# VH-VL binders against q9umr5: the designs that were tried, part 500

Target 1, 268 residues: q9umr5
Amino acid sequence: SYKPVIVVHGLFDSSYSFRHLLEYINETHPGTVVTVLDLFDGRESLRPLWEQVQGFREAVVPIMAKAPQGVHLICYSQGGLVCRALLSVMDDHNVDSFISLSSPQMGQYGDTDYLKWLFPTSMRSNLYRICYSPWGQEFSICNYWHDPHHDDLYLNASSFLALINGERDHPNATVWRKNFLRVGHLVLIGGPDDGVITPWQSSFFGFYDANETVLEMEEQLVYLRDSFGLKTLLARGAIVRCPMAGISHTAWHSNRTLYETCIEPWLS
Key: E = the ipSAE of ESMFold2; O = the ipSAE of OpenDDE; V2 = 0.75 times the mean of E and O plus 0.25 times the DockQ between their complexes.

## First folded at step 24 (VH-VL)

Design yk7 (framework fv_nofazinlimab; at its last look DockQ between E and O 0.81; V2 from the best seeds 0.85)
Fold by ESMFold2, look of step 24:
Structure yk7 (fold): chain C 268 residues (1-268), chain A 123 residues (1-123), chain B 112 residues (1-112)
Amino acid sequence: as target 1 above (268 residues)
Amino acid sequence: QVQLVQSGAEVKKPGSSVKVSCKASGGTFSDYAISWVRQAPGQGLEYLGEIIPMWHTRNYNKKFKGRVTITADKSTSTAYMELSSLRSEDTAVYYCARTKYDILEGFSDFDYWGQGTMVTVSS
Amino acid sequence: DVVMTQSPLSLPVTLGQPASISCRSSQSLVWSHGNTFLNWFQQRPGQSPRRLIYKVSNRDSGVPDRFSGSGSGTDFTLKISRVEAEDVGVYYCMQGTHEPFTFGQGTKLEIK
């Protein structure tokens, strides 16, 4: 009765991190087949995002094939970027709900304790020197690093985010937009107390301008030009925004109220 | 100076469980991942898994099929490894070791090790 | 799992002479384009392992300069230019590029 759910994890995760989410789904939607993909676990979550997209694509194909009436994606943190790329590169996906759970969809420009854990000697104002280099692009975090003060470097060096956002010309832009637009619903989840995603509005396609003022999704050039389909989706009534305060980055998949409010309604 | 001090040797019966502790000192506990590695008598080294206290994440070697559980207590700077459903093949010295995940300098794997904890599984 | 194969498994050496230990992986240890997470550890009798070399060729602090590492891709070497009595023990290579992390079988270095 219920569509299968595919879960794509974030940095350093494994299927264990989602045990509470699995419990919630089992209680409210008994019989739902839920698969937490065990790919790029732990350290391998730092691999370049295109390598991760390739591997996740291979894993989701048989699941989607067995569910011709559709599947749902729940994609957490960095995993939401992997899932958005999947929706673009797969002309044969059958995703109904794409649930983006506190994902840095417009990128990251934060100097939080989590970022300092990976870059202990650098400040966010200097990370563009690392991330927009060939060595930095070997790591997933740099694939969505988005420095609002070095837009020309971002547009030139980003091997992932600038491409899936349609911010840089490439031969597949039209096909990727068409594929992405086949999704039934885009459910955006995040909140001001996340503590990692910076700005937290990146989870809703908001981001900094050059003055570090947050512009909302509808003010972004990628929305206004409809470069990968956001304006079309919004006009179609297919974008759901579900912000929630009081949740830290590591707690999104273990909060019952969040699940019931923002996730449960979309697991048809 | 950095030290990883482990709990003492244990003798266990098959089917029981064991929990080994690893207390870190001489650094900031949240800056590192803590990994567990074992060495059966006369054998080489085998990785069991890691915990990252800062990220609240764990990753296990799937070979152990859910028998290993790794936890941490930041307030005491202590990591724990629990191995359940013990078998005679689990007789080994169990080590904790730490890793620094530094993207600029590269991963610094197992730069410090605990003294080891002998676990003997005997009927 | 990436298989790490060391050669030789037993290495008797005369004091003051060079020693060389080979480590081969079943897959490339290059992370993506440049980084290679290949490490060497020494385990002296009755002691915990100690890291000697990280990222193929970088010596840890306090490791004598007679130890050196080299190699790329799937083939790596640890060299000791002049073996001393304190070098007795088992040497392990270890890869951190692929999960799960794996070690070679070990090479027991002994003085003839």
Scores: ipSAE 0.809, ipTM 0.891, lowest interface PAE 1.0, mean pLDDT 92
Fold by OpenDDE, look of step 24:
Structure yk7 (fold): chain C 268 residues (1-268), chain A 123 residues (1-123), chain B 112 residues (1-112)
Amino acid sequence: as target 1 above (268 residues)
Amino acid sequence: QVQLVQSGAEVKKPGSSVKVSCKASGGTFSDYAISWVRQAPGQGLEYLGEIIPMWHTRNYNKKFKGRVTITADKSTSTAYMELSSLRSEDTAVYYCARTKYDILEGFSDFDYWGQGTMVTVSS
Amino acid sequence: DVVMTQSPLSLPVTLGQPASISCRSSQSLVWSHGNTFLNWFQQRPGQSPRRLIYKVSNRDSGVPDRFSGSGSGTDFTLKISRVEAEDVGVYYCMQGTHEPFTFGQGTKLEIK
């Protein structure tokens, strides 16, 4: 039988967005038990990510317990960060494939319609004033705001991304790394036509340097220092990168070709 | 001026479906979320769900157990609410309303409402 | 779901006299960032609801200053300093802090 699949949604999202994905899985892997976690739906997804991690943890623990052979995680957009954190704090998870579906794994620094929608009166260049305040950190989107021009503020004020990345020292860094490394495969999915994740390479742990030049995963300090296990995972062949062009952010979970190419191979 | 104009009254049989439209004008459609609320005769207000056209995301009141489908057409600035498997208890006036999301200013919930659409479910 | 409880459900008032409506939520409506999404709506006979107050105490444009909202946490109040004939209708509180959004039962304001 196929391993159960757990799906975690993104910002402002709910289980409804994954109706096509469910159809694809059912068609290609009949009998697969798929659970889309309807937690922190809608505006509730703006709550602090650590709060979300705790909620999702409570939901997945029973599912994992009933699946001793392991489970697969499909985590979309903001959900990918939630899942990464989840796997970092859980010392007993049994995740075989962690599929990060167009997630800002290395953070967000966009100046797109996405940002303008949430901050109608602000530019990305001045969001650091908001996001790196104690008030701002009460919003999920600020928990993974990564301003390359204000690295000191990011490192000191980011209450989520900087911690799960091991970029700021904390007492749990070693344990979180150990826990995260329990994953069988890390499948990174994203693409240049996403339009929301900025830069789109963030889905592959790439990101801007201080000059807004995009550097790849292997050039990142978190990789070089192996702060949360990326270097180790890559070395043992556990990282899969699946870039795909022509897919907008809101379509990653509803594209058949993407599913067959990037998701399906890891659900067996 | 902001206006939400809804489609006309509907009379439906039990077990059928109804689809109500809500056309927005006087603002930028994609800047807002559209919510649906209903009111049974002589009763209070009940939240059905919300769509954010910009993100194509939807959130439903789980009470309706999948009977509600909300859609939006950005090209026409129109939101739709479809309710399936109609029953007599679904007889109500259905309203659309808009919400502005702003992290700094806070959420502006339901600042404008449609005129309502009466849906009667009768055998 | 968050239960919103209004009191009274019926409110007969003499013209020119003040009115007060209470709304209590079954859990706190305060977000961790401090905002509270409690709204008040007025529904006149035969009309759509109209928002009067948002985020506890902010009046919408065009709403007379005789309307005021207050409260915190789980207890909220709508006050009308001097009731006028046009104020007849049903008033609803609504929380937007927790999904799904929920309304109070409504308070029917009538003139004695």
Scores: ipSAE 0.916, ipTM 0.950, lowest interface PAE 0.6, mean pLDDT 96
ESMFold2 (binder alone), look of step 24: mean pLDDT 88; pTM 0.922

Design yk8 (framework fv_nofazinlimab; at its last fold request DockQ between E and O 0.88; V2 from the best seeds 0.87)
Fold by ESMFold2, fold request of step 25:
Structure yk8 (fold): chain C 268 residues (1-268), chain A 123 residues (1-123), chain B 112 residues (1-112)
Amino acid sequence: as target 1 above (268 residues)
Amino acid sequence: QVQLVQSGAEVKKPGSSVKVSCKASGGTFSDYAISWVRQAPGQGLEYLGEVIPMFHTRNYNKKFKGRVTITADKSTSTAYMELSSLRSEDTAVYYCARTKYDILEGFSDFDYWGQGTMVTVSS
Amino acid sequence: DVVMTQSPLSLPVTLGQPASISCRSSQSLVWSHGNTFLNWFQQRPGQSPRRLIYKVSNRDSGVPDRFSGSGSGTDFTLKISRVEAEDVGVYYCMQGTHEPFTFGQGTKLEIK
């Protein structure tokens, strides 16, 4: 009786990471068909995000076809960007709830241990030299790197984020906006203790201005211009913001209180 | 100097499980992925999967899904591989090896290997 | 899974002579638009594997310059310019471009 749930994982992830989330769904919504997509696992999660979007699109088509009344998406971290692109490129998706689980929706500008792990000789102030090159755009992390101090380079070099945000002119902008607006609800989840998504408000479409002051979603140019439908969606009452403190980046899919508060209500 | 030191040889019965350890020294454990590779007697090398302590992620060769569990303990700089439902064809030397995921310089796969752990499955 | 095929599987060589080992993959090992994660390992009798070459042609630290790697796409070669007694062992190619990572069957190098 419940709509099927499709789960899209994050960087270096695999389907194993979501075992607790699957347990929670089974307990509260018995009989729900849940599919954790087993694509671009591990190292493959570093492949260009458009390549990942294509593969995930192919995987979700048969699931959506078998569920004409709709499906839900739960998309974690990097996976939330894949899912937002998916909603834009699919003319006939039937997604009711898009649940964005601590995803860098406005990008990433974090000088964290995780950045140093992948770029041991770099820091956030100079990573634009790598990421805003054709070579750097071959890696998923660079597809959503968003340096607020090199906005011109970001706008010219981003092969992914600047396009799905409608920040760079492209011929599909009107169609992608129309497709995205077919979603029933956008559920935004994240919190200040995440430790990876920087600023953590990126999970709520907030981001730094040039002074590294966080502007909230409604202050963002992409919202004000309604470039991909965010203002329209908010005006419909279809955006749900569910912040929660005390949860680290690796724990969003394994916290029962988070599930009960922010996810469970949207899995009709 | 980097070293990967594995636990000792094991003899197991079919249907049981085995857990092999791999202790890293000479570097920062969380900076690397730890992978497991096995070699049956007189045979080639076969990849089992990896763990990335920094991201708390695990990825397994789908051939072994449901039978292999690879974990890490950052406090002891030790990775573990557990293989369940053992069969005679699981008799092999099991190696750990490490990878550096440097985006700028490119991936540096299996630059150091453990000494190997013989696992014998017999009745 | 990407199949890695080595040739020859057995390679007897006279001391001081060159040796060449071929490795072919069933798919291109090019990571989107330019990176190629093809590696070579040596396993001496009774020892664990040792990396010789990474990213097609980069010699690992402490590997003699008589070892060289080359190739692109699906076809790769390991060469030893002058075989020495300590080179006896089995040589494996491995690809890290596609999950799961896969190895060739191995090439057993022996001194005639």
Scores: ipSAE 0.810, ipTM 0.891, lowest interface PAE 0.9, mean pLDDT 93
Fold by OpenDDE, fold request of step 25:
Structure yk8 (fold): chain C 268 residues (1-268), chain A 123 residues (1-123), chain B 112 residues (1-112)
Amino acid sequence: as target 1 above (268 residues)
Amino acid sequence: QVQLVQSGAEVKKPGSSVKVSCKASGGTFSDYAISWVRQAPGQGLEYLGEVIPMFHTRNYNKKFKGRVTITADKSTSTAYMELSSLRSEDTAVYYCARTKYDILEGFSDFDYWGQGTMVTVSS
Amino acid sequence: DVVMTQSPLSLPVTLGQPASISCRSSQSLVWSHGNTFLNWFQQRPGQSPRRLIYKVSNRDSGVPDRFSGSGSGTDFTLKISRVEAEDVGVYYCMQGTHEPFTFGQGTKLEIK
């Protein structure tokens, strides 16, 4: 039998966005128990990510307990960060495949339609003033805002991304790394035509340097320092990178070709 | 001026489906979320769900157990609400309403409403 | 779901006199960032609801200053300093802090 699949949605999203994904899984892996977690739907997804992590943790624990052979996680967009944090704080998770579906794993820094929609009067260049305040950090979108021009503010004020990345020292860094390394495979999915994740390489732990040059995962300090286990995972062949062009952000969970190429192989 | 104009009254039989439209004008459709609220005769207001055209996301009141489908068409600036498996209890005036999401200014819930669409479910 | 409880449900008022409507939520409507999404709507006979107040105490454009909203946490109040004939209708409080959004039962304001 197939291992259960747990799906975590993105910003302003709900389980309804994954109808096609459910169909694909059912067709290709009949009998798979798929649970799309309907937590923090809609505007609730703007709540602090740590709050979301706690809520999702409560939901996944029973599912994992009923699946001693392991489960797969499919986590879309903002959900990918929630899932990574889940795997970091859970010392007893049994996740075989963690599928990060177009997630800003290394953060977000772009003047996207999403940004303009939520911050109509702000640009990415000045959002640091908001997001790196205590008030701003009460919003999920600020929890993974990563301004390459204000690294000091990011490192000191980011209450979520900087911590799960181990970029700021904290008492749980070693334990979180250990927990995260329990994952069987980390499947990173994204692409250049996403239009939302900025830079799109963030889905692969790439990101801007101070000159807004995109550096790859292997060039990142978090990798070089193995602060949360990326270097270790790569070394043991546990990281899978699946880039795909021609996919917009809102289509990652509904594209059959993407599913067959990047998701299905890891649902066994 | 912002306006939400809804489709006309509907009379439906139990078990059938109804689809109500809400056309927005006077603003940029994609900048807002569209919600649906209903009101049974002589009763209060009940929230059904929300669509965000920009994000192509939908959120529903789980009370309706999947009977509600809300969609949006950016090209026509129109939102739709479909209610399936109609019951007599679904007889109500259905409203669309607009919401503006602004992190800095706060959420502007239901600042504009449609004129309402009467849906009557009877045998 | 968050239960919104209004009182009174019926409010007969003499023209020119003040009116007050209470709305209580079953749980706090305060977000961690401090905002409280409590709204007040007016529905005149045969019309669609109209928003009067948003985020507890902010009046919409065109709403007379005789309308005011106040409160915090779980207790909220809509006040009309001097009721006019055009104020006849049903008033609803609504919370947007927790999904799904929920409304009070409504308060029917009538002229004595």
Scores: ipSAE 0.932, ipTM 0.959, lowest interface PAE 0.5, mean pLDDT 97
ESMFold2, look of step 24: ipSAE 0.804; ipTM 0.889
ESMFold2 (binder alone), look of step 24: mean pLDDT 89; pTM 0.924
OpenDDE, look of step 24: ipSAE 0.917; ipTM 0.950
ESMFold2, fold request of step 25: ipSAE 0.772, 0.793; ipTM 0.872, 0.883
ESMFold2 (binder alone), fold request of step 25: mean pLDDT 88, 88, 88; pTM 0.918, 0.913, 0.910
OpenDDE, fold request of step 25: ipSAE 0.931, 0.932; ipTM 0.959, 0.959

Design yk9 (framework fv_nofazinlimab; at its last look DockQ between E and O 0.90; V2 from the best seeds 0.86)
Fold by OpenDDE, look of step 24:
Structure yk9 (fold): chain C 268 residues (1-268), chain A 123 residues (1-123), chain B 112 residues (1-112)
Amino acid sequence: as target 1 above (268 residues)
Amino acid sequence: QVQLVQSGAEVKKPGSSVKVSCKASGGTFSDYAISWVRQAPGQGLEYLGEIIPMWHTRNYNKKFKGRVTITADKSTSTAYMELSSLRSEDTAVYYCARTKYDILEGFSDFDYWGQGTMVTVSS
Amino acid sequence: DVVMTQSPLSLPVTLGQPASISCRSSQSLVWSHGNTFLNWFQQRPGQSPRRLIYKVSNRDSGVPDRFSGSGSGTDFTLKISRVEAEDVGVYYCMQGTHEPLTFGQGTKLEIK
């Protein structure tokens, strides 16, 4: 039998967005028990990510307990960060494949319609004043705001991304790394036509340097220092990178070709 | 001036479906979320769900157990609410309303409403 | 779901006299960032609801200053300093802090 699949949605999202994905899984892997977690739906997805991590943890623990052979995680957009954190704090998870579906794994620094929609009166260059305040950190989107021009503020004020990345020292860094490394495979999915994740390479742990030049995963300090286990995972062949062009952010979970190419191979 | 104009009254049989439209004007459609609220005769207001056209994301009141489907067409600035498996208890005036999301200002819930659409479910 | 409880459900008022409506939520409506999303709506007979107050105490444009909202946490109040004939209708509180959004039962304001 196929391992259960747990799905975690993104910002402002809910289980309804995954109806096509469910159809694809049912068709290609009949009998698979798929659970889309309807937690922190809609505006609730703006709550702090650590709060979300706690809620999702409570939901997945029973599912994992009933599946001793392991489970697969499909985590979309903001959900990918939630899942990464989840796997970092859980010392007893049994995740075989962690599929990060167009997630800003290395953070967000976009000046797109996404930003303008959420911050109608703000520019990305000024968002650090908001997001790196105690008030701003009460919003999920600020928890993974990564301003390359204000690295000091990011490192000191980011209450989520900087911690799960091990970029700021904390007492749980070693344990979180150990926990995260329990994952069988890390499947990173994203693409240049996403339009929301900025830069799109963030889905592959790439990101801007101080000159806004995009560096790849292997050039990142978190990789070089193996702060949360990326270098180790890559060395063991546990990281899969699946870039795909021609897919907008809101279509990653509803594209058959993407599913067959990047998701399906890891659901067995 | 912002306006939400809804489609006309509907009379439906039990078990059928109804689809109500809500056309927005006077603002940028994609900058807002569209919600649906209903009101049974002589009763209070009940939230059905919301769509954010910009993100194509939807959130439903789980009470309706999948009977509600909300869609939006950005090209026509029109939102739709479809309710399936109609029953007599679904007889109500259905309203659309808009909400603006702003991290700094917060949620501006239902600052404008449609004129309402009466849906009557009768055998 | 968050239950919104209004009181009274019926409010007969003499013209020119003040009115007060209470709304209580089953849990706190305060976000971790401090905002409270409690709204008040007015629905005149035969009309669509109209928002009067947002975030507890902010009046919408065009709303007379005789309307005021107050409260915190789980207890909120809408006050009308001097009731006018045009104020006849049903008033609803609504919370937007928790999904799904929920309304109070409504308070029917009538003139004695």
Scores: ipSAE 0.929, ipTM 0.957, lowest interface PAE 0.5, mean pLDDT 96
Fold by ESMFold2, look of step 24:
Parts: structure tokens; sequence; C-alpha cells
Structure yk9 (fold): chain C 268 residues (1-268), chain A 123 residues (1-123), chain B 112 residues (1-112)
């Protein structure tokens, strides 16, 4: 029988967004118990990510308890950051595949129509003034805002991303790394035509240097220092990179070819 | 200057569907969410759900799950609400209204409303 | 779902006298460290609702200054300092902090 699948949605989402993904799973893996968590729906997706992590943790505990053989996570967009934090803070999780579906794993520095929609009076070059303040850190998108030109403010003010990346020393670093490393596979999905995640390589733990040149995962300090286990996972053969061009941010969970290529093989 | 104009009144039989339109003007359609709210005769207001055209996301009140479909057409600046499996209890005026999501200033909910569309469900 | 409870449901008022409408929520309406998304709407007979007050106490443009909103947490009030004939209608509170968005039952304001 197939392991249960837990789906964690992104910004402004609800369970309805995943109706096509649910259809694909039902057709290819009939009998799979799939739960799309309907917490922090719509506008509530803007609440602080640590609040979301706590709420999602409470929801996944009974599902994991009923499936001692393990579960899979499919985590879309900002939901992939929620899931990564879950894997770090849960010392008893039983996740086999963590499928990160176009998630800004190294953060976001996008100047797109999506940014202007949320910040109509600001540009990306000065969002650090809002996001790296106590006010800004009370909104989920600012919890993973990563301005490569204000790294000192990011490292000091980020209440979420800098912490789960191990970019600041903290007393839980060893435990969080140990917990995260219990995952069976880390499946990274994204692509150059996403149009929202900026740089799109953030979905693969790539990110800008100070000159806005994208450095790949293996060139990142968090990888080189193995601060939360990326180097260990890659050496173990546990990281799967599945890039796909031609998919916009809102279409990742409704593309059949993407599902068959990048998701289905990992839903054992 | 901002205006939400809805389609005309409809009379429907139980078990059928109705689709109400809401055309926005006087602003940029993609800057806003469009929500739907109904009001049964002599009764209060009930939220049905929203669509955010920019994000291609929909969020429905779970009480209407499976019966409500909200869509948008950016090219005509028009949102649509379809309610299926109609019952006499669905007789109501259906309104569209808009929301501006601004992280710094906070949410501005339902600052403009459509004129309403009466939907009557009778045999 | 957050339950919004208004009182009174019917409010007959003499012209020129004050009116006060209470709205209570089953949960706090405070957004994290910030705004409280509590709104007030007026629906005149035969018309669409119109927003009067947003974020507890902010008056919309064109709303007379005899309307004021106050409150915090779960307990909110709309006041009309001197009722005029044009104020007849039904008044609704609405919360925008929690999904789904929910309205109070409405308060019908009538002239005695």
Amino acid sequence: as target 1 above (268 residues)
Amino acid sequence: QVQLVQSGAEVKKPGSSVKVSCKASGGTFSDYAISWVRQAPGQGLEYLGEIIPMWHTRNYNKKFKGRVTITADKSTSTAYMELSSLRSEDTAVYYCARTKYDILEGFSDFDYWGQGTMVTVSS
Amino acid sequence: DVVMTQSPLSLPVTLGQPASISCRSSQSLVWSHGNTFLNWFQQRPGQSPRRLIYKVSNRDSGVPDRFSGSGSGTDFTLKISRVEAEDVGVYYCMQGTHEPLTFGQGTKLEIK
C-alpha cells in the first residue's frame, strides 16, 4: 500500500488549489490517503511562519502516528519553508520524501508584479527597511525575504530563514540538523519560467551573491559548512533535483508532465 | 470612479446552476481580490469566497464547498460566481465586492460593492 | 468559524439622539502585532452595503464624522452621535482577520 501524502499549500492558497494534483495521485496511486492541510488558508497564509509551523505540526502529528511506515510531504511555494522547519523541529517525524515544489528555500528577492501586488508603494531595493523590522517579521513573506545587498540586516533581523538555515548560531542547531537528516529524500522542483521565485534557483538552494550572480547550492556557505545537513544529504544520494522549464508559479500542481516526471516516482 | 457592475436578475429551478458576473472598472483589475457575498431576503450577509486573479488562487467558504465556483477573466476585467445544485434556500441577492491586500497598510476589505443580483430559486 | 454577535438586532431611535451598536467576536480579531480587521457596513433600504469604518476606528472617505468606531480584541462598538433620517438601514460588523470572513447578524436602525 502507498504511504500517506500530506500537502502543505503556499501563499494565498487553500486546499482547492491542489484538486488536479489530488486527481493525478488518485489515478496513478489509487488508495493513497492524501491530506491537503487547510490551515492558514487565504489571507491567513501571511501570518508569521513560526505560527504556521506550530499549527501544521499539530495537524501532522496524528497523521504520522497512524502511519508508522512513514509519510510523504508535498510542499508548495512558501509551504516548502514550513515543511523544512517542521522536519527540523520534530524529533519524531517519519517523513520519507520531502517534495519541495517551487519553494524559495534560500529566500526571495523578486521585483515582479507579485511583489508589487503585496507592496504597491515599495520596490525590492528598499523592502529591507520594512521586512527587517519587527513589524515586517510579523508577515510570512518577510520571514524569507533575503536581500543580498543587506546581508548584515538579514542575518540580524530574520526570525525564520536565517535561523532554519543555520546562518546564526543557536542552541538547537545540532538537534535540528539531526532531525532534518532523518528524511529519506529531498526532492527539489522548480524552473526558470516560474516568474515569482527570484532567483528561481532558490528552489534548489541557489541564491544571489552581492553582485546578483546566482551561486548554486554547492557554492553556498550553508552547504559548504553543512549547517543543516545539505552536504550530508547530497553525499548520501538523498537529494533529487528535478528542474522543468515552461511552468509558471501557479501551475506547478496542475501540470501532468511535471507530476509524472518529478513527483510520482517519489510517492512509494 | 471605481465601479463593480453585476449581471441581471435570474429565476432558476431547483437542481440547476446560476452564473453571476461582476465587471470591474475604474481601477486595475489584477490589483484586487474579488469576493462574493449573498443576502437572503430579510436576512444578513454571508461570505461565499474570493478569487485573486494575479495569483490564480481561490478560497471558498467551506460551507459551500463543491457547489461554488469562482472564476475571473483578466481580458474583460470580469469575475464570475457559479452556484450549482440550487435549492430554494439559495434564493438571495448575490453581491461582488473587492479587497486590496497591502502588507504595509493592512487589508482593505469590501471598500466597493456591486449593485447586487437577485437569484430566485423556485419550482 | 468566528461568530460575530451584534446587539441590539433592532434599534429604534429618536431623531437627533445618539445610537450605539455592539459587536462581539468569538475570537480575538487582532492580526499579529498589528491591525485589527474589524469593519462596519451600512445598508440603506434597497441598496448595496457601504463600508463606513475599517480597522476598528478608521472612517471611510465621505462618511460623516458623527459615525465613530471603537473597541479592541473581541469587543467593538459603532456609535452615531446624532441620528439623522438618512441613517435608517441595517448595520453589520465584519471580521477580516480569520478565514472565512464572517458578518454579524445586522442591526436594523429605525426612526421612532
Scores: ipSAE 0.780, ipTM 0.877, lowest interface PAE 1.1, mean pLDDT 92
ESMFold2 (binder alone), look of step 24: mean pLDDT 88; pTM 0.912

